# Miniprotein binders against a2bj90: the designs that were tried, part 61

Target 1, 235 residues: a2bj90
Amino acid sequence: MSRSARRKTSALNTVLRVVEVFASIQGEGPFTGTYSVFVRLAGCNLRCPFCDTRYAWSLEAGKPLGVEELVEEIARYEPSLVVITGGEPLLQRHPLNSLVEGLESLGLRVQLETNGILPAPARDEQLWRVYHVVSPKDVPVRVPGAKLHPSWVDYARATGRAWFKFLVANEQHVREVAEYVAKLGIPRSRVYIMPLTPEKLDMKELLELHSRIASLAVKWRLNFSPRLHLLVQLP
Short names: E, the ipSAE of ESMFold2; O, the ipSAE of OpenDDE; V2, 0.75 times the mean of E and O plus 0.25 times the DockQ between their complexes.

## First folded at step 6 (miniprotein)

Design y53
Fold by ESMFold2-Fast, scan of step 6:
Structure y53 (fold): chain B 235 residues (1-235), chain A 83 residues (1-83)
Amino acid sequence: as target 1 above (235 residues)
Amino acid sequence: NPEDEEDAQFLLRLARIYQRAAERAARKGDYEKAIYYLELAVKMLEEALELLSNPEIRKQIEQILQTTKELIEAYKKLLEEQK
């Protein structure tokens, strides 16, 4: 194989479909409050009724960007955390592993947000070494086709690098989450409940919903994730 | 029971939040989202009824619950018409 052919093959294998790249504060999950760069990848394997990012559902919504170009763009922000989200970023698993390798080579901390339908990373993937926030959509929000892959529970136990974040609207949802994680053997310390926030809530409604779900987290002895970016009006 | 009354009052406020969200979604023609949020509101109204014993207040909530269920059926019809 000539050098030219090798370079062309490598480049094709390291292209990601990217919807947007922007700096903000991580508003959700275990790294809430962290100065972050968000990388939204195109494509999703679910069609959640409550989805706020429907513009990312199609792979064609993303602009093709080379991994090296994307790493350079991210690095210019000098972030404390790189949040890779989507759609469903694991749909672009192969070039995503290359992106993670590039980011880790710069000493950057990486967090992946995933719906958990596709398998957890294998030990030989670069993705094995980064943090994962898994957002199951089978319970309690009951999205068709949203079955959590069992390998995520094993990955969480083996590495301590996965947490499970559930959208909840009321106490019955929290009860269903508690039963679900107990059945699967997920430790409560790895579980976050987060308010299911409809678009265009006023600040009073947003605070009231956060307050109620936070109170339920205390009652049920689970971790609480706010949607801090909504409260402080950041993207 | 004052604690049950306070919890019921909060459930009624949550139901209203999701009902308003459903109205916004429906105005945009997003009946799938509207139905989803109204079904959450139905659950909250049903939970509130279990906590309340006052017949007049229960009657008012039962009327809101019936109207909400009728609205869900109307939106399901409109969603089918979009297909």
Scores: ipSAE 0.160, ipTM 0.630, lowest interface PAE 5.4, mean pLDDT 86

Design y54
Fold by ESMFold2-Fast, scan of step 6:
Structure y54 (fold): chain B 235 residues (1-235), chain A 83 residues (1-83)
Amino acid sequence: as target 1 above (235 residues)
Amino acid sequence: NPEDEEDAQFLLRLARIYQRAAERAARKGDYEKAIYYLELAVKALEEALELLSNPEIRKQIEQILQTTKELIEAYKKLLEEQK
């Protein structure tokens, strides 16, 4: 099938519920500082107490968009990175694979942000070929129902395309993360700790939390993720 | 020692940050989020107490810790009323 005909066929039977599409700088994880388009998908399988994007929890929060239309909208931004986030984007797994196929056909680099409860991509999924930042919510933040699917560790080892990003508030949290990743066999080189920042901190408070967690990352020999967009006041 | 004092001061500021976040959540009726942040504040206050030896300062922190725990219990009652 021609690429154009294949894309039209996918759009006819594939729809994503999308909350928002916007350009910003990736502020977190291994691609911090990258000019990105963010695609926030609706629906989530967790109810994290600290969640700031509660407006995305329901599938009804998203407007239905065809894959072809969404690919074209994203492409207009000419991004260095497409960040697919949510809610939990893997809840819309089938249409998400079609979206990734369309984006890859344009040579766009894709990163998925996921809570890791649902299984990692299988080798026959388009999602197998893109980057994943997995944010476990079982350790250290202890969200009920949040258990990391063990296939994410296998996926990370097989592909080199997954990293694990943990929200931490204190040194005890960092210790728990270190023990958790050691038990699961996750290499420290694939682990990021990130400050758990409440909404509406002033700049001094944001810098102080960043500084403390960064110091702990050095002490525990883990990677540090800032929340750069908060520091520079971008979405 | 000076390092323990500096760490304790940071933990006290961290506790205030989480307490203010809890207040903002509670004002919106989000008692689950408020409780979560207050529990982080309790942890920070307890860690600060382990680093501090001055009896007067320890007493002040113990009073704050007690009122914070009482607030958590109050918010738990309000959360049950929302269910």
Scores: ipSAE 0.263, ipTM 0.699, lowest interface PAE 4.0, mean pLDDT 87

Design y55
Fold by ESMFold2-Fast, scan of step 6:
Parts: C-alpha cells; structure tokens; sequence
Structure y55 (fold): chain B 235 residues (1-235), chain A 83 residues (1-83)
C-alpha cells in the first residue's frame, strides 16, 4: 500500500534526469574505499575546462526516471553508500529531496557531490541530513562563474556534514586553498586536496601526480583525497 | 643541493604530463582545455627553476617556459577565432 502511494507520488511530480547508475568503490574524499552506487544526474551550471564528464553537461543527456524506480534500482545493489553526483545535482533540487527521503527510509547512507554554487540545504529539506562533499571551482582552479555560496560554510559548522575537496596541480594551488579556507573559517580537518588528473594518463603518471599532492597535503597539514578508482581501473 | 636537483626533475615530469594533456586537447580543437593545462605546466616549470642553480639547465628550462607561454598566446588567438 505504501509502495503504491510512493509510485503514485513519483508518477505525478518527481522525476530526475539521470545519465548513469553504476556500482563501484568511492575513490575520493572522506568515504574513500566504500562500496557505493553512483547516480550521475544530468545538467551542470559550470563549463570547467578540465571536465571529463562533458556528456553530462546538458539536462537532455539524462533519461527521465521516477524517484521510486531509481530508489528500487539503487536498493538492488545493497550499497554501503549512495553517491549522488553529476553535473551539478542541486540543479534538480526538488526531486533530489524526494530521492534522499526514499533512500533514507531504507537506512541507506547518502553522499552528495556538489560544486557549491547553489545554496546549502535548509533545515526543512531532506538534503539537510545528507553528507555533502563540496568541490569549489573558484579557488584554486578559477573556473568562471564558480563562486562558492557562503551558506556552505555555515552549513558545515552547524551540521558537521560537509567537507571541502579542492582540485590542485601544484604548491601554489595548495597555498591558495590554505589561505581561502582560513579566511572563510573552514577547519582544516574538513579540507581535502586532490590531484587534478587529465584523462588518458598511464599508471606511472597517475602515481606521480598522486605522490606530489599527497606530499603537499602532509606539508600543509591538510587531508589528502586520492582518485582511487583511477589507480585501480574502476569506473 | 642534490635533493633539489631530484625534486626539480620530478616537477619537470609533472609539467610534461600537463603539456601532453594540452597537446591532446589541442588536436581535438579544444583550445580552452589546452590553455588551461599549459598554464598548470607553466607553474610547475617555474617551481622547478627555483630549485635549480646550474646555468645551462636553467637556460634550457627558461626556453621551454618561454615556448610554453608563446603557445598559450597562440591558442588564445585560435580560441577567439572559434567564437
């Protein structure tokens, strides 16, 4: 009966534009190494020069899928973590809140990957209760239009459910990140630096970039995020 | 300092990674991506120069750095022509 009610609600008003759903290992951030289902939502509000998922930029790249159908598909994988990524998933904020509600009702842990341009969740949103990895694109990678919304800093302080993950290529980038987070009052314990890896690298090149950024993380007393899936050749 | 020489060689290899990525992007006509990666390479080349004192090696890297900056300007011109 509950299921029938949820099906009716999904059919009426709650569809997501979904590019892909797949099982893998979370390779990045605070949950690195976790068996996860990845849900890539279509649409993005940035055009990062280094972007390797340009196929997800348009909302039309996504197949419309009902929230209830998506919850059922995710549940079949029996994941330890559901990673909602994109594009920019907050572009589909309203149906995304419904998806999170469905996933939480099953006891599933949810992590959102966001560029942080759109505001952080309000207390009355289902998204308020989800983990967020915010990847600013203003500092240090300087993507036009990529200003971090200030509400993310307040959300991180209030909830302890946001981390900030920065793409870096060199020590100047790390210095800029350290200055940026200090000025905003973001605790270093919530800051990750991650190597900016171009596509088509061999294993030796991937390892060299990882080694450099990891060494800089130690030097600057920041957390390090690998891109573990690239090193172990998973999606 | 022998450790600085080894560190400089490591940074030069990282610069080459981004330079090759820029070349791949340029071959596809993606000059915005190519410029982006070349600018990352410039910073790595500059960092390597700070670690090196040998005048002949420094001169070679300074020439690579200058050529890289000239290539960035050429790609900026090509990018404007695409718009």
Amino acid sequence: as target 1 above (235 residues)
Amino acid sequence: NPEDEEDAQFLLRLARIYQRAAERAARKGDYEKAIYYLELAVKLLEDALELLSNPEIRKQIEQILQTTKELIEAYKKLLEEQK
Scores: ipSAE 0.512, ipTM 0.834, lowest interface PAE 2.1, mean pLDDT 88

Design y56
Fold by ESMFold2-Fast, scan of step 6:
Structure y56 (fold): chain B 235 residues (1-235), chain A 83 residues (1-83)
Amino acid sequence: as target 1 above (235 residues)
Amino acid sequence: NPEDEEDAQFLLRLARIYQRAAERAARKGDYEKAIYYLELAVKLLESALELLSNPEIRKQIEQILQTTKELIEAYKKLLEEQK
């Protein structure tokens, strides 16, 4: 490796490619309603047809930010929760562990959102101690190249710090999710179904879709995740 | 797509970092940790292949991927011997 490549490699351990940092309310998953700061990391290892954040797919969409600078920026918001999302945040795993260490040193609660293709945290990673919402893309909407890494199920059982969130459009999707999680041994208490929202819905249509998917969650005894930020018109 | 090529280059660099981390862990006899890092490298190499279209480069990465998978199996055997 050249000297330039070594410098870049060293920087990768302390520098993250960041698309945006903003304050909002967590609209999804187990922490719905929490005042949060969102950190969107660049780069993704999938090209989902229903992706809302296609602008984050490329690593070049993110600007390089030092871990210490990013920690300071996040701290200025005084959030109840730091949501690290992307793209796929685990593509930047080494500097991400450093970011988590910095945030935890300030007593901040951290949640990671991941597609679960890359392995779950090891016990000696800072990431082992934070919350994870895993969004598998191998069911019910099959995305080419997607497969949940089996270590996420083990991590969820060992720590109680992982939940699995699935995008669903209809009852057939819910049935497929129920079969999938039963086969993998994922407890229903760790499973969320969330409306797969088409790109353009008016507010009435959005609420009707939420109602339909929520009713299916009750019927199938699964947890329901809204997309609350869409309903209240927040980022 | 030049953007995909840049992303692939980043993923390949990161895979090399994990391969080096695995080598260091293996030298200390920590095969469980070595396997963990090599599995990360495998996923990064697979992701890079999704972004690359050049047949010769793809072939080289596929060869590295196969070698990495073989090394994982070798370390699993060594880990079993430690038990």
Scores: ipSAE 0.000, ipTM 0.167, lowest interface PAE 20.8, mean pLDDT 82

Design y57
Fold by ESMFold2-Fast, scan of step 6:
Structure y57 (fold): chain B 235 residues (1-235), chain A 83 residues (1-83)
Amino acid sequence: as target 1 above (235 residues)
Amino acid sequence: NPDDEEDAQFLLRLARIYQRAAEAAARKGDYEKAIYYLELAVELLEEALELLSNPEIRKQIEQILQTTKELIEAYKKLLEEQK
């Protein structure tokens, strides 16, 4: 594709619907503890009962922001990690690829959080080069319509840039996760289990739940993801 | 087995946490969330039953389990009325 054609395509798809941009600590997954800027994109293709960000479900919840403007805003925070989340950010795939290109040009590390229903990146997408934390919602939490796209397993094997993060409440859920990832051929080293935290836990309950799920991670030889931001009361 | 009894006690406490979350959701009219958390509580109560051998304790948990399942059905009816 010529530069002119790419500029025209970029110009047509240079706007993202953004719910919020804020600095915090990444509390989950392989980059837990990292000073991060969170970019929450609008729109979601699921309606998870346990969802804490229902305000982001509609595309109309997001304000239109140009990719260049958003890159400049993110850069002002000087983050160690840019976390692109939502909703489901892959619903805005075309302008998202442009955002990733801009962030990579500044040497920023990018992590995408996705439910994995939409296909994994192709080699010619900018998204191919960034980190992905895939949070399947078909197992064990059984959200309707939440089937993981099989291309994510191929992407993980090809790049080593995808991890799979599962919400779990008990040992039966961990067993279901272990069976699921074994059947799909996902290495245990790429798998995180994370406590399914209902709202209004006190600190003692939150810590006890974290401790129990962490113990199950050791028992089942899986990685553990805390929800560190909840423990330290950050957004 | 003392370890099984300790594990069962944790599962019962966790079930109570999800039941409390369901009650909070129901008070806000969020019956979908309430049903979801009560279904998790059912799974936790069933898992606790597998770890416990005392017949009197098992019977008490079975009664809580039955009450929880009845509450799920009540919330399903309320959810349909919201549609």
Scores: ipSAE 0.281, ipTM 0.718, lowest interface PAE 3.6, mean pLDDT 87

Design y58
Fold by ESMFold2-Fast, scan of step 6:
Structure y58 (fold): chain B 235 residues (1-235), chain A 83 residues (1-83)
Amino acid sequence: as target 1 above (235 residues)
Amino acid sequence: NPEDEEDAQFLLRLARIYQRAAERAARKGDYEKAIFYLDLAVELLEEALELLSNPEIRKQIEQILQTTKELIEAYKKLLEEQK
């Protein structure tokens, strides 16, 4: 079989375990406010105590969907941005590269959300070409097993397509983030701090946490990420 | 200073948000999540203490901090019993 035909057949046979697909507004990070379709992949290599999506921890929580079928479903939303999130999407790395290839062929912009434990994309991966928001969990929230893979810093410098988004609750957290990114050589322009919001907060509580972390972002000269979808009551 | 006192009161309100989240988690038997949120409250209470000079108010916050730390230790024991 020709290489081209073999590649197409492999993409069609590739299966992703998908928890949910839905349209919303990207509420976080550098693309905040963008009309997006979210693809939540099953499986995670962490057990964060603050996790709100524990239903996605198991790979078995995901329905098997073929890459071609998933691309068609995403395309029906006509999104400005495709957000691939999870669990940890890079656990399904091989079929994820096939999904990205399909989405890129339609001219769709893709953003991956990752905890950064697994290595950054290599130059021969389709994932090399898309945007990545890396959310380290080793600092400041100290989740066991959550060490950031050093290749993400190299990838960010080489491509300009990675940002680092940190959950923070207080000024001590922000100080730890500032020290961490300085030590790793991550430019402040690539760093976002985001309020750590427990589930079931009322609007006043959400606003207070957002206000505090935003003011700390100004003080420490870092970018601020809201959780806009929570404030406007979208999924 | 009035500004420091306002900031301290704001930090105390943020600490209460995490304390309430910990209470909700503990009611569901999720002691790991409860401990995580109480640790965040401890850090906010410590930040508030750095802004306050009034010894009576400081003593009240120090008592809340001590009670919170004792609750964390109690939840750690309950978490170990679940393993």
Scores: ipSAE 0.610, ipTM 0.862, lowest interface PAE 1.5, mean pLDDT 89

Design y59
Fold by ESMFold2-Fast, scan of step 6:
Formats: sequence, structure tokens, C-alpha cells
Structure y59 (fold): chain B 235 residues (1-235), chain A 83 residues (1-83)
Amino acid sequence: as target 1 above (235 residues)
Amino acid sequence: NPEDEEDAQFLLRMARIFQRAAERAARKGDYEKAIYYLELAVELLEEALELLSNPEIRKQIEQILQTTKELIEAYKKLLEEQK
């Protein structure tokens, strides 16, 4: 059987381990404020100390769901954006490409959230055509085992479809991000800094963290990502 | 410098946010998360010290910094004792 026929056949039988599907507003990154459906995939290749979605770390946390069934579920929300997130979505790369193909066939805009440890999409992947927000965990948050795959920088420059979003807690973190992106040749126009927000902050604390990191973004000439959903109390 | 003093107060408030987050994590037995947040608080306290020249205020922050570092070591010991 040809590679193309094999891929087509596999797509119909492909299963994703899905933790949850829900509608909300994209609160982060370049599409902040967009009415979105979030698809959280199970499994992660990191164990970030600050992680609030530890329930998604194991592949067993996800229920098996066929690609066609998932596409139909997403379509019922009539979203302006489909956000595929999770632990690490690229751990389920093969069925993820099939999901993206199905969503694109409906004219839906797709954004992937990834830690960037696994390689960026190749030109023959459906994932090549969608938007990616890459959240490195090596700098500045120093998660053990995290290292940005260099192909993400090449992908960003070649396609204009990747941005780099960094969790930061203080000015030293922003300095480290600025040095990191300069060393890798990542344009500042593709860089977002976002406040690292521990769980169960009150609104005053949440606003203070946002205010400080936003001020640093202006000072360091970087883009700022809020966590808008937290500010407006959406999931 | 009034601007540096204002910035330092902001950093101290940020440090307190992470200290409270560490306390919440520790109450749940999550010492790894607690240590992580306290280490961020240490960085913020050190940034605040760089902006301040008043010896009495610096001494107070240095005392908080030392107490925070001692708490990190206590939580590291508790983390090692977890099964």
C-alpha cells in the first residue's frame, strides 16, 4: 500500500487520548480574546513544578476518542479558533496530524500549544500549516529535561506561524529571555512574556503580577501575553 | 531614589505572592512546588535589595531572605522524606 493510502486509512482509525473539550476565550498569546474550543490531550514529557494540569500528565488520563468524532464535537461549538493543548500534544503526533486535517477541511483556524522539546513540523505534515505557540521550559523557568528543539526557530522564520511564549516571574527572567532569543536569532516580534501565576491567587494578586510583567515587556521591547481567562474567571 | 523605593516595594509585594503560593503548596504536601515558588521569592527579594540603599530597610529584607532560604532547606528535607 502506498504511503498516501496508508496515511488516509490510518486517519479513519486514529484515536487521540483526550482529557477535556470545552469552549472558552483564548486568554494567552497572539490570539488573546478569541472565542475558542480547547482540546486538552493527555500525556506530557515534562514534570514542571508549577504545573496546574498535573491531571493530564499521564496518557491514561485521556479517554480514547476517534478523530472524526472529535472533529464533529469541536464543529458543534462553531469556534473562531481551535486550541490544541494538553500536557504535550506532539506526543500524539500521528493522530494529531489527522485531527488538524479534519479541522482545516472545515475552514477552522487551529493553534497548537507546545513545550517545543519535540521537533517542529516537517513540510509534509498537516501541522506545518497551522499556528504554533511554543512555550520553552528551559529558559527562564529551568524545568529539568526541557530543551527547545532548534527546528522551531527555523520553522518560525520559514512560515511566520510560530511564536515563543515565556513564563516569567521577575526582571532577571526577562533579561534571560532577551539573551536567549537574541542568541537563537528569534525576532522580538515573535516573543511574548507572560506572568507565571500560581494557582488560587486573589484578583488583586493576579492584577499585580500582570501589571509588573506588562511593564517589563514595555521596558524590554517584547510582546506581553495576559492570562485573560484568569482575569475574567473563565476556564 | 523615590522611583527605586517604589519599584522595590512592588518587588516585595511580588515576593509575598510567591511566598503565600508556596505556603498553599506545602499545606498540600507539594514540597517540590513550594520550593520552586520560594526560590522565585528569593530572586525577587534579591532584586529589591539591589534597588535599596537604606541600611535599616536592607537589614529587614536580608532577614526575610535568610528565613526564606531556611524554609527552602526545610522543605528540601521534607521532599527527600516523601515516598
Scores: ipSAE 0.397, ipTM 0.775, lowest interface PAE 3.1, mean pLDDT 87

Design y6 (at its last look DockQ between E and O 0.78; V2 from the best seeds 0.00; counts 0 for: pae E 9.3 > 1.5)
Fold by ESMFold2, look of step 7:
Structure y6 (fold): chain B 235 residues (1-235), chain A 83 residues (1-83)
Amino acid sequence: as target 1 above (235 residues)
Amino acid sequence: NPEDEELAQFLLRLARIYQRAAERAARKGDYEKAIYYLELAVKLLEEALELLSNPEIRKQIEQILQTTKELIEAYKKLLEEQK
């Protein structure tokens, strides 16, 4: 079998259902400002009312792509960071581990975005070595079935590679987040609060909201995450 | 207390933002999102009431709060009819 034919067959045997691949700036969390390629995987185990990516909820929204060909496409962007997002990427855990292996073999840094319902990576998974931003959906607004798996706190402590990010609109939300992370034993240094932005804000409103939530982050000694891509009008 | 008054005004502006977002969602038939935004607006209005001392302003905000809660119930009924 020729190298090209073998490569095609391997890609078909390990596939991800992918909604979109695009380059932009990571606008949220600890890697804010980094030139990134985003890989949005199809499928989600939640139906959050505030979701801004509802088009990724169904697995049928994604096209099947072989892991090898996806790695090649991502590499052509020459990213500083590869952000795996979705839906919920951990629904496709097995081929996702293969993707991470391919990306790391090229020296590419990977960050995963997850709602934290499925367990944190095991030590023998390729996902163990990547960075994670975990966004629990049971505080401050509770989504049915959205309980954070307790392994994420253990993983964060063992590896230093996980952070927890929460959408907030006011100080009562921040108090609820603070109580939640204290109960779970998540240190404040691993917690980000981020403005809950409704659709179609004008720039003045967006800036005012950022200012107020950033002030609350200082008051409560939590990290602040902007939504930088909205401020600079990037996808 | 001028700091409390300034914070209350910010919370009221933010509540209006969520109320407008809820209306846009409802026009698209997305009552799940509309309810979510209105519930956020309710919490912001309640927080603002804790800071406001002017009785006429408080009465106006309490009326808005009541109307918002009634709208949530109306949208919940519409959401159930979509099922």
Scores: ipSAE 0.007, ipTM 0.429, lowest interface PAE 9.3, mean pLDDT 87
Fold by ESMFold2-Fast, scan of step 6:
Structure y6 (fold): chain B 235 residues (1-235), chain A 83 residues (1-83)
Amino acid sequence: as target 1 above (235 residues)
Amino acid sequence: NPEDEELAQFLLRLARIYQRAAERAARKGDYEKAIYYLELAVKLLEEALELLSNPEIRKQIEQILQTTKELIEAYKKLLEEQK
C-alpha cells in the first residue's frame, strides 16, 4: 500500500508539462540582464488578446517531463537564474514545488512569472522561498477573468520576494496602475511598468514605445522594465 | 506650447504603431486582437488631443479618432460573425 501510494504521489508531484527550455538573457523586471534558463510550462487560465505565446495556452502543448530530468537539463546550462514561465506555471503547482526543491538543492536562483490569479505560495510550499514577478492582467489591460488574488499582496509584504509588473500602453494605463497599487498598499518600489509591444515591430517602433513608457515611469515615480530581449533580438 | 506639440506628435506616432498592429491582426482574421490594439490607439489619440490647441490639427486628429472608432465597431461585428 505504502509503495503504491508513494508511486502515485511521486507521479503527481514529479511530472511537468513543458513547452520549451532555452537559454537567454532575462529581458524584463528586476533581474533584467541576467543570464537565464527559461522553462515554459504549458497551460494558461487566461486568453489575453495581446498574448504572443498562444502556443502555450493548452496543457496538451507541453511534453511530460520528470522533475529530475528537467533539473538535470537546466543545470547543464549553468544559469545565474532559472525563469519559470508559461502559460500560467501555477496551474501545475504540485510538480512545480518539486522542481523548485530540486533547483534550490543545486543552489540555483529561481524566479516565477505569474498572472497572479491563483493564490500566492503558502509558507509550507517550496515556492514560498523563491522570487515571483506577478503580472496582473485586471489592471490596466483588463483581460476578462484576470482578478489578482489578494494573497499576493500579503506574500509580497511578508517575504519581500514579489514584484508587480504591469503592461502599459499610455499614460491613462499608468494612472490606473498608480491608483491600483496605492489602493492595495503595494509599495511603488515593488512596481514595474513595461511597454505593451505588439509582434513584428521594427527597432525604431520598439525604441519609441520603450522611450514613452520609461518617461512615464520617471514622471510617476515607478520602476521601468524594458523588454531587452526584443531590443537585442534574443528569444 | 512647443513641448506639448512635440509630445502630441510623439503620441500620434505611438497610436500609429498600434493601428498598424491592429491592421496586421485583422488581415489574419484576429479581430479580437485588432479591436484591442485599436482601443489602445484611441486612447493615445485622445491624449494627443488634450495637448493640442491648433483647430486645424485637432480636426484632423478628431477625424482619425472617429474613423478608428468606426473601425472598432466594424471589427466587433466581424468578430461576432466568427462565433
Scores: ipSAE 0.646, ipTM 0.883, lowest interface PAE 1.3, mean pLDDT 89
Fold by OpenDDE base, look of step 7:
Structure y6 (fold): chain B 235 residues (1-235), chain A 83 residues (1-83)
Amino acid sequence: as target 1 above (235 residues)
Amino acid sequence: NPEDEELAQFLLRLARIYQRAAERAARKGDYEKAIYYLELAVKLLEEALELLSNPEIRKQIEQILQTTKELIEAYKKLLEEQK
């Protein structure tokens, strides 16, 4: 391969398609309440009917940003956590590994949000070292084309750096999650259930739904994830 | 029992939330989303019916359930017309 081909491939590995970068509180999963910078990457391999970030589905919805520039932008916020989210961040796996390397070099903690369709990180990837919240879309919400890649279960067991977050609306959904995680051998301590919220709930309805799902989490001995950002009206 | 009645009432409120979300989606031409939320509403209505004993209330919920199923079929047709 010519020096020119290596330079073009290296340049492609250093640019991310980014929809938005913002500071907020992590509202979901094991890091709820953490002051975080969110990096929303463009492109998704799903079309979830209930998605609240549909504007991120196309790769073209993101702007091309260099990894170095993005690391500098993130660092200016002095975050306690960097949350990489979007449509599906792992669609940009190569430049994402470079981003993680840059962030870790500054001592920043990184959490990835993924739908778990793509393979978990390999040991030689920078992504192996970060935290992952996997949000399966096959159970209970049954999004077409969603299937959890089995390597995420192996990764969770090997590293202890993965959690699984499931969208639920009622007790039947919680039952389906409990059966699914038991079948896959996912430890219950790594499982979160989160309210499936339609858009434009009022605060009373939102709180009632949270209360019900939280009670079901206790009943079923699962962790509860709020949508804290919705409850406190943050991004 | 009182707990079943409270749960039934919650499920009915939640079904109404998803029905309203479906209506908003349908008004935007997002029939896939509308169908998804109505299918969820159907499940919640069916679960509520299992908990309800009052024949008059049951009859009302059965009528809402039937209307919701009919609306799903209407939106499925509209979704196929968009393809």
Scores: ipSAE 0.548, ipTM 0.824, lowest interface PAE 0.9, mean pLDDT 93
ESMFold2 (binder alone), look of step 7: mean pLDDT 88; pTM 0.866

Design y60
Fold by ESMFold2-Fast, scan of step 6:
Structure y60 (fold): chain B 235 residues (1-235), chain A 83 residues (1-83)
Amino acid sequence: as target 1 above (235 residues)
Amino acid sequence: NPEDEEDAQFLLRSARISQRAAERAARKGDYEKAISYLESAVKLLEEALELLSNPEIRKQIEQILQTTKELIEAYKKLLEEQK
């Protein structure tokens, strides 16, 4: 390989398009309540109608940051968890693996949030070693173009490092989720249902929705994820 | 239309999240990013207004839209002062 080609390959593996980096509490999923740094990567391969973060859809929404600069910025927060989200972080797979390597070298716990359309990590990727919360858009709030890659089920079974999180508004949605995960062979212990929250809910209505979905989680023997940051008004 | 009302709620929520992102960017002194996020919120609020027919709710959203546009102009002045 020439020096020029080596430099280009290195740059592709060491630069990420980053929308924002900020500290908060993880409000969702298996690590709910954890002091976290959120790294929002630019670009998405879906256009979900219920998407909260439409400002991250374009790759141009992110500014280019070197992996080493990002690792240093993240480390300054001294987080208990690094949450890599987006858009769809796996669109920037090559430099993302380099970021994960840097973070793991510092002993930091890493969680990736992904829509699961792109394949799960292979054993030789640094991403194989970290936690993944997969949010399939196949069910119940079906999004055009969404299809969970089957490798995510295999990855979850092999590693115990993936969970599947579904937005639900009512019992029919929970039924559809239960049928979906049973058909794919996803263990119920790896499944979270989370309230689909419309904007106009007041605090009482938001709590009532959380209570209803939590009760359905008990009834259907699934895990429940709150949207804690909404309840405590965190970013 | 119940589906339009639900879609409007998602748009309003996305607008609010974008406004919070703008606040985070402004707190870091990144007024260029703050303006970008608020411009995104403006578009989302305008889309929501197209789906909503209730005059009282529409008026409230129009007031939020106007306040958001005023904040964009304020941040543009702060951005110029940094130069």
Scores: ipSAE 0.125, ipTM 0.644, lowest interface PAE 5.4, mean pLDDT 87

